VH-VL binders against p40099. Designs and how they scored, part 16

Target 1, 211 residues: p40099
Amino acid sequence: MATKQLLRRQIKRVINALDYDIIAAESHTISQAVRSLIASANSRRVACYMSMDKGEVTTGEIIKNLFQDGQEVFLPRCTHTSESKHFKLREDHHPHLIFHRMSSLKMVRDLKPQGPYQLKEPEPHIEESDILDVVLVPGVAFDIKTGARMGHGAGYYDDFFQRYKILHEGQKPLLVGLCLMEQVASPIPLEKHDYSMDCIVCGDGSIHWFQ
Short names: E, the ipSAE of ESMFold2; O, the ipSAE of OpenDDE; V2, 0.75 times the mean of E and O plus 0.25 times the DockQ between their complexes.

## First folded at step 7 (VH-VL; framework fv_cilgavimab)

Design m4 (at its last look DockQ between E and O 0.72; V2 from the best seeds 0.00; counts 0 for: pae E 5.9 > 2)
Fold by OpenDDE, look of step 7:
Structure m4 (fold): chain C 211 residues (1-211), chain A 125 residues (1-125), chain B 112 residues (1-112)
Amino acid sequence: as target 1 above (211 residues)
Amino acid sequence: EVQLVESGGGLVKPGGSLRLSCAASGFTFSDAWMSWVRQAPGKGLEWVGRIKSDYDGGTTDYAAPVKGRFTISRDDSKNTLYLQMNSLKTEDTAVYYCTTEGDYEFWSGYSFDYWGQGTLVTVSS
Amino acid sequence: DIVMTQSPDSLAVSLGERATINCKSSQSVLYSTNNKNYLAWYQQKPGQPPKLLMYWASTRESGVPDRFSGSGSGAEFTLTISSLQAEDVAIYYCQQYYSTPTFGGGTKVEIK
């Protein structure tokens, strides 16, 4: 746990120091690779994330391509079991993710920053996802040798994956990590509740498959 | 033991400039979000501005009354926080406190958990 | 900015009696995502800097006596001193950090 925390800070420091042009260039390369990957897999229902002005892979182009190619696009909203009334994965109410369908690119563009974290999230009344073919997963760091992903520490995505499996008889969508080159790290400690990626797409255009 | 020691306060004329320093010790300074809070004589508390840690972008935020005039910076190698105050006004007269922010969740900090003793800035003609 | 309003402005309480301070925010400081209230309480004694008493509305800071408690949710909050002690004479401030930090006007607590 202490190791993860230190690694998170180290990676974040590096990423936050990156020139925006570098992030943009790598994100563009990733978007092209993701587009090809989704096409080859004939995936229709794709969950993505709304990238913010933070040190992460930007997803604007990815989202644009998904709409252009006719995929159904879903974006996440951070919520709480006390609000959503979804089942709890632990004794106390806790945060979790819900993915909502974005009906158009315009709808995505119209999202406004809200809350103390100024996140661009779908409204609660928007249709929730059921079956997903692919989830594009953000991370602080990725291990391209093992498929391990290190998140921000809140466990949102791990919770979602566990929740998804429970609701869908043990099945899960294809988990695709989006990884800047500067986010490649090894080893990444993996805990029992952590989900590894099925695939990691890196900023150099390389695609790494696991399992 | 966490210690914050402000310095640089004094008397300055309107339109003048002053630079405050805050020497930090007893914790990993580079990991901390730092803020300035001021208190006019006999008045309440007013947030002045913040600077995040480098691993969180090192960005700054300012209160509307000081935006464009004040600049917050940090030197992690010296464990020092700075407040550059330009174009000072009489209403800027206050005790200025250096503060740390608590633990963070999802890019948001807790409240101000540690405070210095403050340094008095008096803006008067 | 979120406006914080405290009441009363001043309060005189006998030793050993309960002191109650109220704080109201112009909008809710409860964040539905984590179900936490972004509200803190501070104590400031004469000639001293403020001291953090409570965060997340009701979580007591380390070293703070049990007689201090915070309650409330959304836009209305209360700081309670169950049994006022002589050393509790001070000005108390509420503060939200849901958005740009703002403080209440303060409540002066004195011994009756």
Scores: ipSAE 0.214, ipTM 0.725, lowest interface PAE 2.0, mean pLDDT 92
Fold by ESMFold2, look of step 7:
Structure m4 (fold): chain C 211 residues (1-211), chain A 125 residues (1-125), chain B 112 residues (1-112)
Amino acid sequence: as target 1 above (211 residues)
Amino acid sequence: EVQLVESGGGLVKPGGSLRLSCAASGFTFSDAWMSWVRQAPGKGLEWVGRIKSDYDGGTTDYAAPVKGRFTISRDDSKNTLYLQMNSLKTEDTAVYYCTTEGDYEFWSGYSFDYWGQGTLVTVSS
Amino acid sequence: DIVMTQSPDSLAVSLGERATINCKSSQSVLYSTNNKNYLAWYQQKPGQPPKLLMYWASTRESGVPDRFSGSGSGAEFTLTISSLQAEDVAIYYCQQYYSTPTFGGGTKVEIK
């Protein structure tokens, strides 16, 4: 646990020292690679995240491209099993993630920062996802040799993947990690419930596939 | 055990400057989000500002009355938090507490789980 | 900013009896996403710094006696001391951390 926390600290320090222009350039390159990947996989139902101000790949262009290319776009909302009434994966009620279908780019752009963390999230009444073809996955660090991902520590995405598999007879969508070059790390220690990526798209446009 | 020890308080004239220090021990200082909270004599508590850990961005936030006049910084190699106070006013007279922000769950902050003893700043002509 | 209003300003309670302190926020501090109220309680004894008693409105900080309990949700909260002890003489503050943190004006608890 100390090794994972130290690695998270190290990488966040590097990322937070970057000029926004570097993050923007890498995010643009990633968006082009993701667009090509989505097209080649003939994927229709794509989950993406709303990027925060810092610490990750920005997703504005990716989301725009998904709508422009005719994909169904799903965005996440953080919630709690006591509110959502989704089943628990732990003894007590706990936080988890729901993806909601966004009907237009305008709907996405009209989302307002809300709550103590100023998150832009879909409203709870919006249609929840069922089958997904691709999930674009954030993280603090990615291991491009193994597909390992280190998240922010709350386990939202790993919980969602486990929940998805339970609901869909062990199936899962294609898991695509989005990675700034400065987020590449090796090795990344994994815990029992950590999901590895099927591929990682890096800030230089490279795509790393795992089996 | 967690310890926070403030220093640098004293008497200054309006328009003057002071720099407060907070020496920290008993926890991983570089991981912590830190705040300053003040209490005017015989009055209630008022949040002054905070600084996040470097790996969470190292950003600062300030209460409106002090924005532009006060600057919070940290030196992780010395386990020390600083408050630079410029253009001091008589309403800045208070005991200044160094505090840690609670880490209760993902993205928590702004609740104050450990407090120093405080250092008195008196702004008077 | 979210304005926090405490009542009463002071109260006197006999040893072993119940003390009740109210706190009202000018807007809800419940984040339905995690189902948590971003509300803390602090105890400040004379000549001492504040100490955290409660967070998430009703969760006791480690080492806080069971006689302290927090209740309420949204915009109205209560701190209860079920059986007042001599060492509980203090000023008690509520504080929201849903946004820029703000404190209530304090409630002084004394032995009657």
Scores: ipSAE 0.194, ipTM 0.670, lowest interface PAE 5.9, mean pLDDT 89
ESMFold2 (binder alone), look of step 7: mean pLDDT 91; pTM 0.926

## First folded at step 8 (VH-VL; framework fv_cilgavimab)

Design n1 (at its last look DockQ between E and O 0.03; V2 from the best seeds 0.00; counts 0 for: pae E 14.8 > 2, placed apart)
Fold by ESMFold2, look of step 8:
Structure n1 (fold): chain C 211 residues (1-211), chain A 125 residues (1-125), chain B 112 residues (1-112)
Amino acid sequence: as target 1 above (211 residues)
Amino acid sequence: EVQLVESGGGLVKPGGSLRLSCAASGFTFSDAWMSWVRQAPGKGLEWVGRIKSDYDGGTTDYAAPVKGRFTISRDDSKNTLYLQMNSLKTEDTAVYYCTTEGDYDFWSGYSFDYWGQGTLVTVSS
Amino acid sequence: DIVMTQSPDSLAVSLGERATINCKSSQSVLYSSYNKNYLAWYQQKPGQPPKLLMYWASTRESGVPDRFSGSGSGAEFTLTISSLQAEDVAIYYCQQYYSTPTFGGGTKVEIK
């Protein structure tokens, strides 16, 4: 437990010290690997994230490529069950994600900072996702031996995966973790509600499958 | 060749109404996000408002001074952008330019890459 | 709204000499994770509509001569004309597109 917090802190220190150009180069390599993975899976409905300023793979090129290749693109909005009126997964109201359909690259570019994290997010009225083929998943650290993922601590993605399974009779999309080489770590202990990745795409372009 | 041609400008009394048109050619109008930008005589440039493509929701955004008085619309079958101006004030006197928003990269928007010649709106007694 | 301030208001420069125009924003227009500045420059010649010169602070629009260059980052930006030509007599505007678009007040460039 304390080990998990120490690992998160350690990884964040390393990433925060990285030159932007290193993150950009690894993110470019990841974008090419992801493009190939999506093409080979013949995936159509892809959820991606808007990368934060620090601590993760940048997703600008990935999102551009998704539109260029004709995929349907979905981006997340952070919300709370008390505001969204979506069903609760726990006794108390809690944070969760909603993915929204983005119809063009220009629409994504014009997103404005919203919510408690001031992230560029879709507006609430935009069509919510239903079936997804692939979800590109951020994290602080990834275990390329097991598929384990350590998130930023808010539980947004694990909540979404559980909601998705409930809404789609136990089905889930392909979960693809995107990680910088500096985010590879082992071991990452999993808790009861933590979801592991189906594959992890790393900053050197390698793809690690766990199915 | 991209062309934007504004029309409908003229003299109008305060409180009056006027509708501007912008005829577009040389690009796929239905994909474009369009803006109006105005320039008062001898003054600088001021963004008026924008309309997104219908594919992207067709929503509009307006600058505070014109919100509730101006309405932007488009007719993709005629490749035409419109600006309906109601409750006009003397401070609305300007040359009104029709513009396209640039699409240079994923992170672009509100940069104005093509401009029409403008149409003059004069609001005075 | 992000306020854009240009200086000087006007500038007289001899033919073939360097012209320098400054633009300041009231807050940063740099999106740090992409390392891009949401800053554009426009040229408006007398009796003509504005013309886009630069976007991303330093990227020249197609057909803009090499003598135009942009520099700066964050909240402070510069447009430089390395060797002023007669056809460069115009008013120059900076504009941010990080948020709801706003323009600087303009800088009039003339031949000395």
Scores: ipSAE 0.000, ipTM 0.454, lowest interface PAE 14.8, mean pLDDT 86
Fold by OpenDDE, look of step 8:
Structure n1 (fold): chain C 211 residues (1-211), chain A 125 residues (1-125), chain B 112 residues (1-112)
Amino acid sequence: as target 1 above (211 residues)
Amino acid sequence: EVQLVESGGGLVKPGGSLRLSCAASGFTFSDAWMSWVRQAPGKGLEWVGRIKSDYDGGTTDYAAPVKGRFTISRDDSKNTLYLQMNSLKTEDTAVYYCTTEGDYDFWSGYSFDYWGQGTLVTVSS
Amino acid sequence: DIVMTQSPDSLAVSLGERATINCKSSQSVLYSSYNKNYLAWYQQKPGQPPKLLMYWASTRESGVPDRFSGSGSGAEFTLTISSLQAEDVAIYYCQQYYSTPTFGGGTKVEIK
């Protein structure tokens, strides 16, 4: 088994053992830090994720704050190049993420689990994002020394970042990893196609910047 | 198929000790969270305690009535769960079940998807 | 600890009729972010260990007949047997696993 796979297993087991209160407390702390970060950066277009049945930072409070503070909020949807009509990064049609604008907090709350993975995703007809200022990025593990992020293995976010750069002449939004303390790991092995974070916000409120 | 077989139950005097075993088969025991649940005669179900998998830290939790007196452990090499009961009281009299805890999400707290037949512990003078 | 309260303590229902068991928790067992209720139902027949019927309040365990259904959210839940069968005679327990596991007091279901 590859080193990355072993690390994923280890971290997921640790997260699986966490109590509700721990995740909630850390998520709250992260939410406050993220709110301040976004404000200081004067960011207006913010991509977030809808936290689901996963060991990850919950994003409900983050999303609420974004709307309250007047940011434009975008949530991801899993799609396929045959459906989205996006260019292929590989020879065959492949799955990838696109982000849709949520017009209100109510719209987010009204999302229903759909598909084989029962994800709460925006509807396909919803406006797709163009320019983003910030992407709040989930992960299995984060290296707060280097900014490295380890995802779930599907490469959805890395694909999105690559796609974004291609479409925007090499530019990318600020990538902010949301990290529970239990997801802090070092070192994290990276492949050439992996994107590191510009910033990682941890459950203790610490913010780590990377050049 | 999953099988859980409890053993070690019997008659013991108050203040005495007893060790229960639960032999597991039909699943990867080392990955499973395991719990003990007891049922006094003619009464309802009461959670006793749990032990997590080694991957999840192997930590234990206990119900208040048994904390400090009962110890849960496991031997993954033998696919066996244990319940060491010390300083037994008459109110500890019950059928003791070993159970697996289903992993339905990444949060703590699971329902009990598989049960043994139970072993009777009687604490009496 | 979360206290679980079941009602009624006992229920007699004619064959083929609906049986309804209620369960209340002292606090919500709904995790709003996941929209999941950490509530399970068990069936225990005489001389047997409990058997898991429902989890997530309304999801049937494998092999459980369709006549069994779970409903409710937050702190109030219901187990329904749409058409009581002879083999359904048992004691039924609700259980929350939102925090430290706790069981309801049980409901004895008998044939009228």
Scores: ipSAE 0.016, ipTM 0.566, lowest interface PAE 7.0, mean pLDDT 90
ESMFold2 (binder alone), look of step 8: mean pLDDT 92; pTM 0.941

Design n2 (at its last look DockQ between E and O 0.03; V2 from the best seeds 0.00; counts 0 for: pae E 10.7 > 2, placed apart)
Fold by OpenDDE, look of step 8:
Parts: structure tokens; sequence; C-alpha cells
Structure n2 (fold): chain C 211 residues (1-211), chain A 125 residues (1-125), chain B 112 residues (1-112)
């Protein structure tokens, strides 16, 4: 746990020092690779995230391509089990992610920052996802040797993956990590509840698969 | 009621060293990104460098003209920002301002929302 | 580094009249991810430190009078004082924080 915290701090320092242009360039490269990946996998239902200025791969181009190529696009919303009425993975009510279907690129663009973190999230009344083929996953760091992913520490995505498996009889979508070159790290310590990526797409265009 | 008070300025010879301090109050100092900005007499503003919060890693960035000569540090327990200036040059003569950076996002540098009154550093033979 | 260019260097305006200051960046400071312009404006009066007026190109800092407004996007920006007041006499600076912070050269605003 202490090791994760130190690694997060280290990566965050590096990312915070990056120019936006660097992130934009890498994100563009990643978007092209992701587009090809999704096409080759014949994936139709794709969960993505709405990138914010938080030191992560930007997803605007990815989302645009998804709509252009005819995929169904889903974006996440932070909620709470008391609100969503989803089953609890812990004894107490707890925060978790749900994904909502975006009907158009315009709908995505019209999203407004909301909540304490001013995230652009879908409205609660929007259709919730059921089956997903691919989840594009953000992270603080990725291990391109093992597929390990380190999140921000809140466990939102790990929770979602666990929840998904429970609801879908042990099945999970293809988990694709989007990784800036500066987020490549090894080794990444994993806890029992952590989910590794099936694939990591890096800022140099490289794609790394894991069994 | 944010307050920033710079100190440590003065006259120094070329090649000399000087350490500036900035005492901060009225906000959670440990969470703040802090910068130094200087202004030569009768000239414009020039960013000198930045230090991130410890939460963000406590790393530093510097402008090219001062890189390798200046060091920014912070003591969160004392709510104090420092600027160690070594190998001073005449062109380093300026009023040095301590500034906080606005927290508009979680990405890179921000605008400077609070400023101290500044402290004058004169480098002269 | 992104170079910021202000124009004019100095401006004399009659009381109650509009003052317009321009700022150009050597490259766009618009971030496509959030569609925000990483551009700030400052006011500096003699013997005082700079004061933040605008951020995100057009958002007024708290306490800034409504007569101040920012506009523009990408690489072209404008600070406007709709009705110049005596207390508005100062040097104004634009600043980008899209990358390593850089300031414009400043525009001195005086009363005609």
Amino acid sequence: as target 1 above (211 residues)
Amino acid sequence: EVQLVESGGGLVKPGGSLRLSCAASGFTFSDAWMSWVRQAPGKGLEWVGRIYSDYDGGDTDYAAPVKGRFTISRDDSKNTLYLQMNSLKTEDTAVYYCTTEGDYDFWSGYSFDYWGQGTLVTVSS
Amino acid sequence: DIVMTQSPDSLAVSLGERATINCKSSQSVLYSSNNKNYLAWYQQKPGQPPKLLMYWASTRESGVPDRFSGSGSGAEFTLTISSLQAEDVAIYYCQQYYSTPTFGGGTKVEIK
C-alpha cells in the first residue's frame, strides 16, 4: 500500500510536468491504435471515460471515432449504492460506477461538469449499460510486462469489474488500458481485488496483450 | 484572508547567493501549488519556478534562465516557501513575488490568484 | 515556450470610454479536452503586485468589476474595459498557463 502511494506520487509528478501538447500527441496516437483494436475485435458496445484535465489520456478523439464507426458508446457516472440501488459489495453503502449510453457525439459534448469534482457525467435517467464488449480504462500507471494497472486509489473501476462479473455469470468485457508513455511503470504491486488489463495501448502506438 | 509575505531580499554581488522566504497564511498551504514570479525594474513579469504540493509529489519546475542556479522548496509545517538563489547574475535583479496558483484543474500550471508585496533583489558589483 | 504578444504597448483612453487590449499567443492555448483557454489577465498598479482579473480567458476573478471582460479563443484574446475609470490606470498583462507560464509584455493604460 505504501509502495502504491509512492508510485502514484512519482507518476503524478511526471504527468503534472508534461505539456498539454505532449499528452495530446500521445492521445492521438492512442486513439488511432484503439480504433484499429476495436475494429479488429468487432466490438460494438464500448465503455469509455470522459477525459478531464487530470493527467490522463484524452478521449475526445476516441469517442468521436466510436460514433463514426457505429459503436455504442457508454460513459461512466459516479453514484452510490443508496442511489443506484445496486447490490452492495461491502457492508455499508458505497460509491461505485455505472455506465450510461450516449446516443450521439452531441450528447457527449453537451455534458456539463457536475458534482464536487466537476466531472462531465451522464444524467441518471439515461439508459444504463448491460453487456459491454470493451472497457477503455484510465489509470495512473500501467505495467506493460504484466498488464497490471494502478488507479487513483478509490477503486471505482475495480469495483465495477467485480460488479460486472457478478451480474454476468463471471464474464467480463475486454479491459483495455490507455497509457501515456510516462505512465509506464514496473513493477506495479497488486492487491487481490485489483484487475489487470487484457490489453494496454501506449502513447507510442504499441499494443501489449496479456493472457 | 490569504496573506503572502516575502522576505530576504537585498543587495548581493554577482556570483553571490541569497535565500528568499515567503510566509503564507489564510489558506491550507500544504495543498497549494506555489510559484515565484519576478519583475525587473521597469520591465514585465517573468515566471521563475514552481513547486507542487506534497500531495502532488512536491516536485519543482524552473524557467530556463534560472535552472541549475535556483532551488525552490517548502516547509509545510511552517507554511513557508523558499527560493534559494545561487550564482546570481546582474540580470537576476528584480522584485520577486511569491504567488499561489489557482486550483482550476488537476493538470498543469495555473494562473496566479494571490501575490505577495514582493521583495527586491539587487545584484550589482 | 509559448510567446505572448500584447498590443498596443500603451493606450490612452478618455474617462468613460472603452479600452481594448489585445493578446496573441504563438500557439493555441485552447485545450480540446475541456474546451478551456488557459489564459489569464492581470492588472498591476504602480508600487503594487499584479492582481488577477480573468482566468479561462473570460471568467472574472472574484471582486473584479463588471466593466472588465475577457474574450477570444485559441491564440487571439482581448481584454475590454467597457467604461474606463480613474482607478483603472495600470499596466495589464496577459498570461498563458497552457504550458510553462509566460506573460505578455504588458499594456499601459492611461487616461487621455
Scores: ipSAE 0.016, ipTM 0.555, lowest interface PAE 7.8, mean pLDDT 90
Fold by ESMFold2, look of step 8:
Structure n2 (fold): chain C 211 residues (1-211), chain A 125 residues (1-125), chain B 112 residues (1-112)
Amino acid sequence: as target 1 above (211 residues)
Amino acid sequence: EVQLVESGGGLVKPGGSLRLSCAASGFTFSDAWMSWVRQAPGKGLEWVGRIYSDYDGGDTDYAAPVKGRFTISRDDSKNTLYLQMNSLKTEDTAVYYCTTEGDYDFWSGYSFDYWGQGTLVTVSS
Amino acid sequence: DIVMTQSPDSLAVSLGERATINCKSSQSVLYSSNNKNYLAWYQQKPGQPPKLLMYWASTRESGVPDRFSGSGSGAEFTLTISSLQAEDVAIYYCQQYYSTPTFGGGTKVEIK
């Protein structure tokens, strides 16, 4: 665990020192590649995340493009099984994600900070996702040789993927990792219940597929 | 060259209605965020409201003094922006400008980069 | 709504001298994620519509002379005309576009 924690800290230090212009340029390149990928996959129902202040791929352009291209757009909300009434994956109540349908770009722009992290998240009453075609997945680091992803440590996305599989007879959406060039790392050890990406889109526009 | 031409201004009594039009050319109107900005005689500038492009959801925003009384709409087939003003008050007397918002940033609109010459609305008894 | 306050209300400056216009917002208009200040400046000459002068606080609109410069960040901003010319007689407005757009009250610049 020490190796993983050390790698996480090292990557975050590099990313936090990046010029905003570098993150913006890579994020623009990623948004173009993602747009092409979604078009090629003929995907309709796409889950995306709201990027935090900095230190990750910014998703504003991606979300704009999804609406422009007529996709159904879903954004995540952090919650807890004690409040959501969703089933538990273990004995005790625990955190998890719910994705909610966004009807317009304005609805996304109007989101207010809420929850313990003061994140811009959908309101609980908004329609929850069912079938998803593509999930755009954040992370701290990605291994472009294996598809491994290192998350922020809370396990929200891995929980969601397991939960999705239980609800959909073992099916999964296409998992697409979004990766700044500075987030490429190898090796990233996978732990029990860690999900690998189906592909990773990098800041140079390259797309890495895994079988 | 971007051109915005307002029309429909005039004299109207309090409580009356008036509809302004803005004919647009020189840019892809359907992609643009459009706004109305007004200026009372001898006073400063006041934003009235905006309408988003259709693929940004097509919604509208209004300044508090006009909310519920004014309605912004657009006809992309005619490259025309409209402002329907109902329940007019003497405080609504102003020159009304049609404006474009520049290339927008996802997190908010941009500055007002193109302006029409304006049309005068006078509300008095 | 974010309240924009300009000072001074009017300013008389000799030809070739520097004019300085201040603008304060009631809250920060700097968005930390992109490090941009959502602030614009407009010039309005008598009988004309406003004209965009600067955006992102310090970026000149195309065709604006380089004697115009903008500075500041967060909640305090300045427009500077380094060498006032006769054609610069106008009212200048600041405007935030971080949220619901609001304008400052204007600063009238005239030749002393």
Scores: ipSAE 0.005, ipTM 0.522, lowest interface PAE 10.7, mean pLDDT 86
ESMFold2 (binder alone), look of step 8: mean pLDDT 90; pTM 0.930

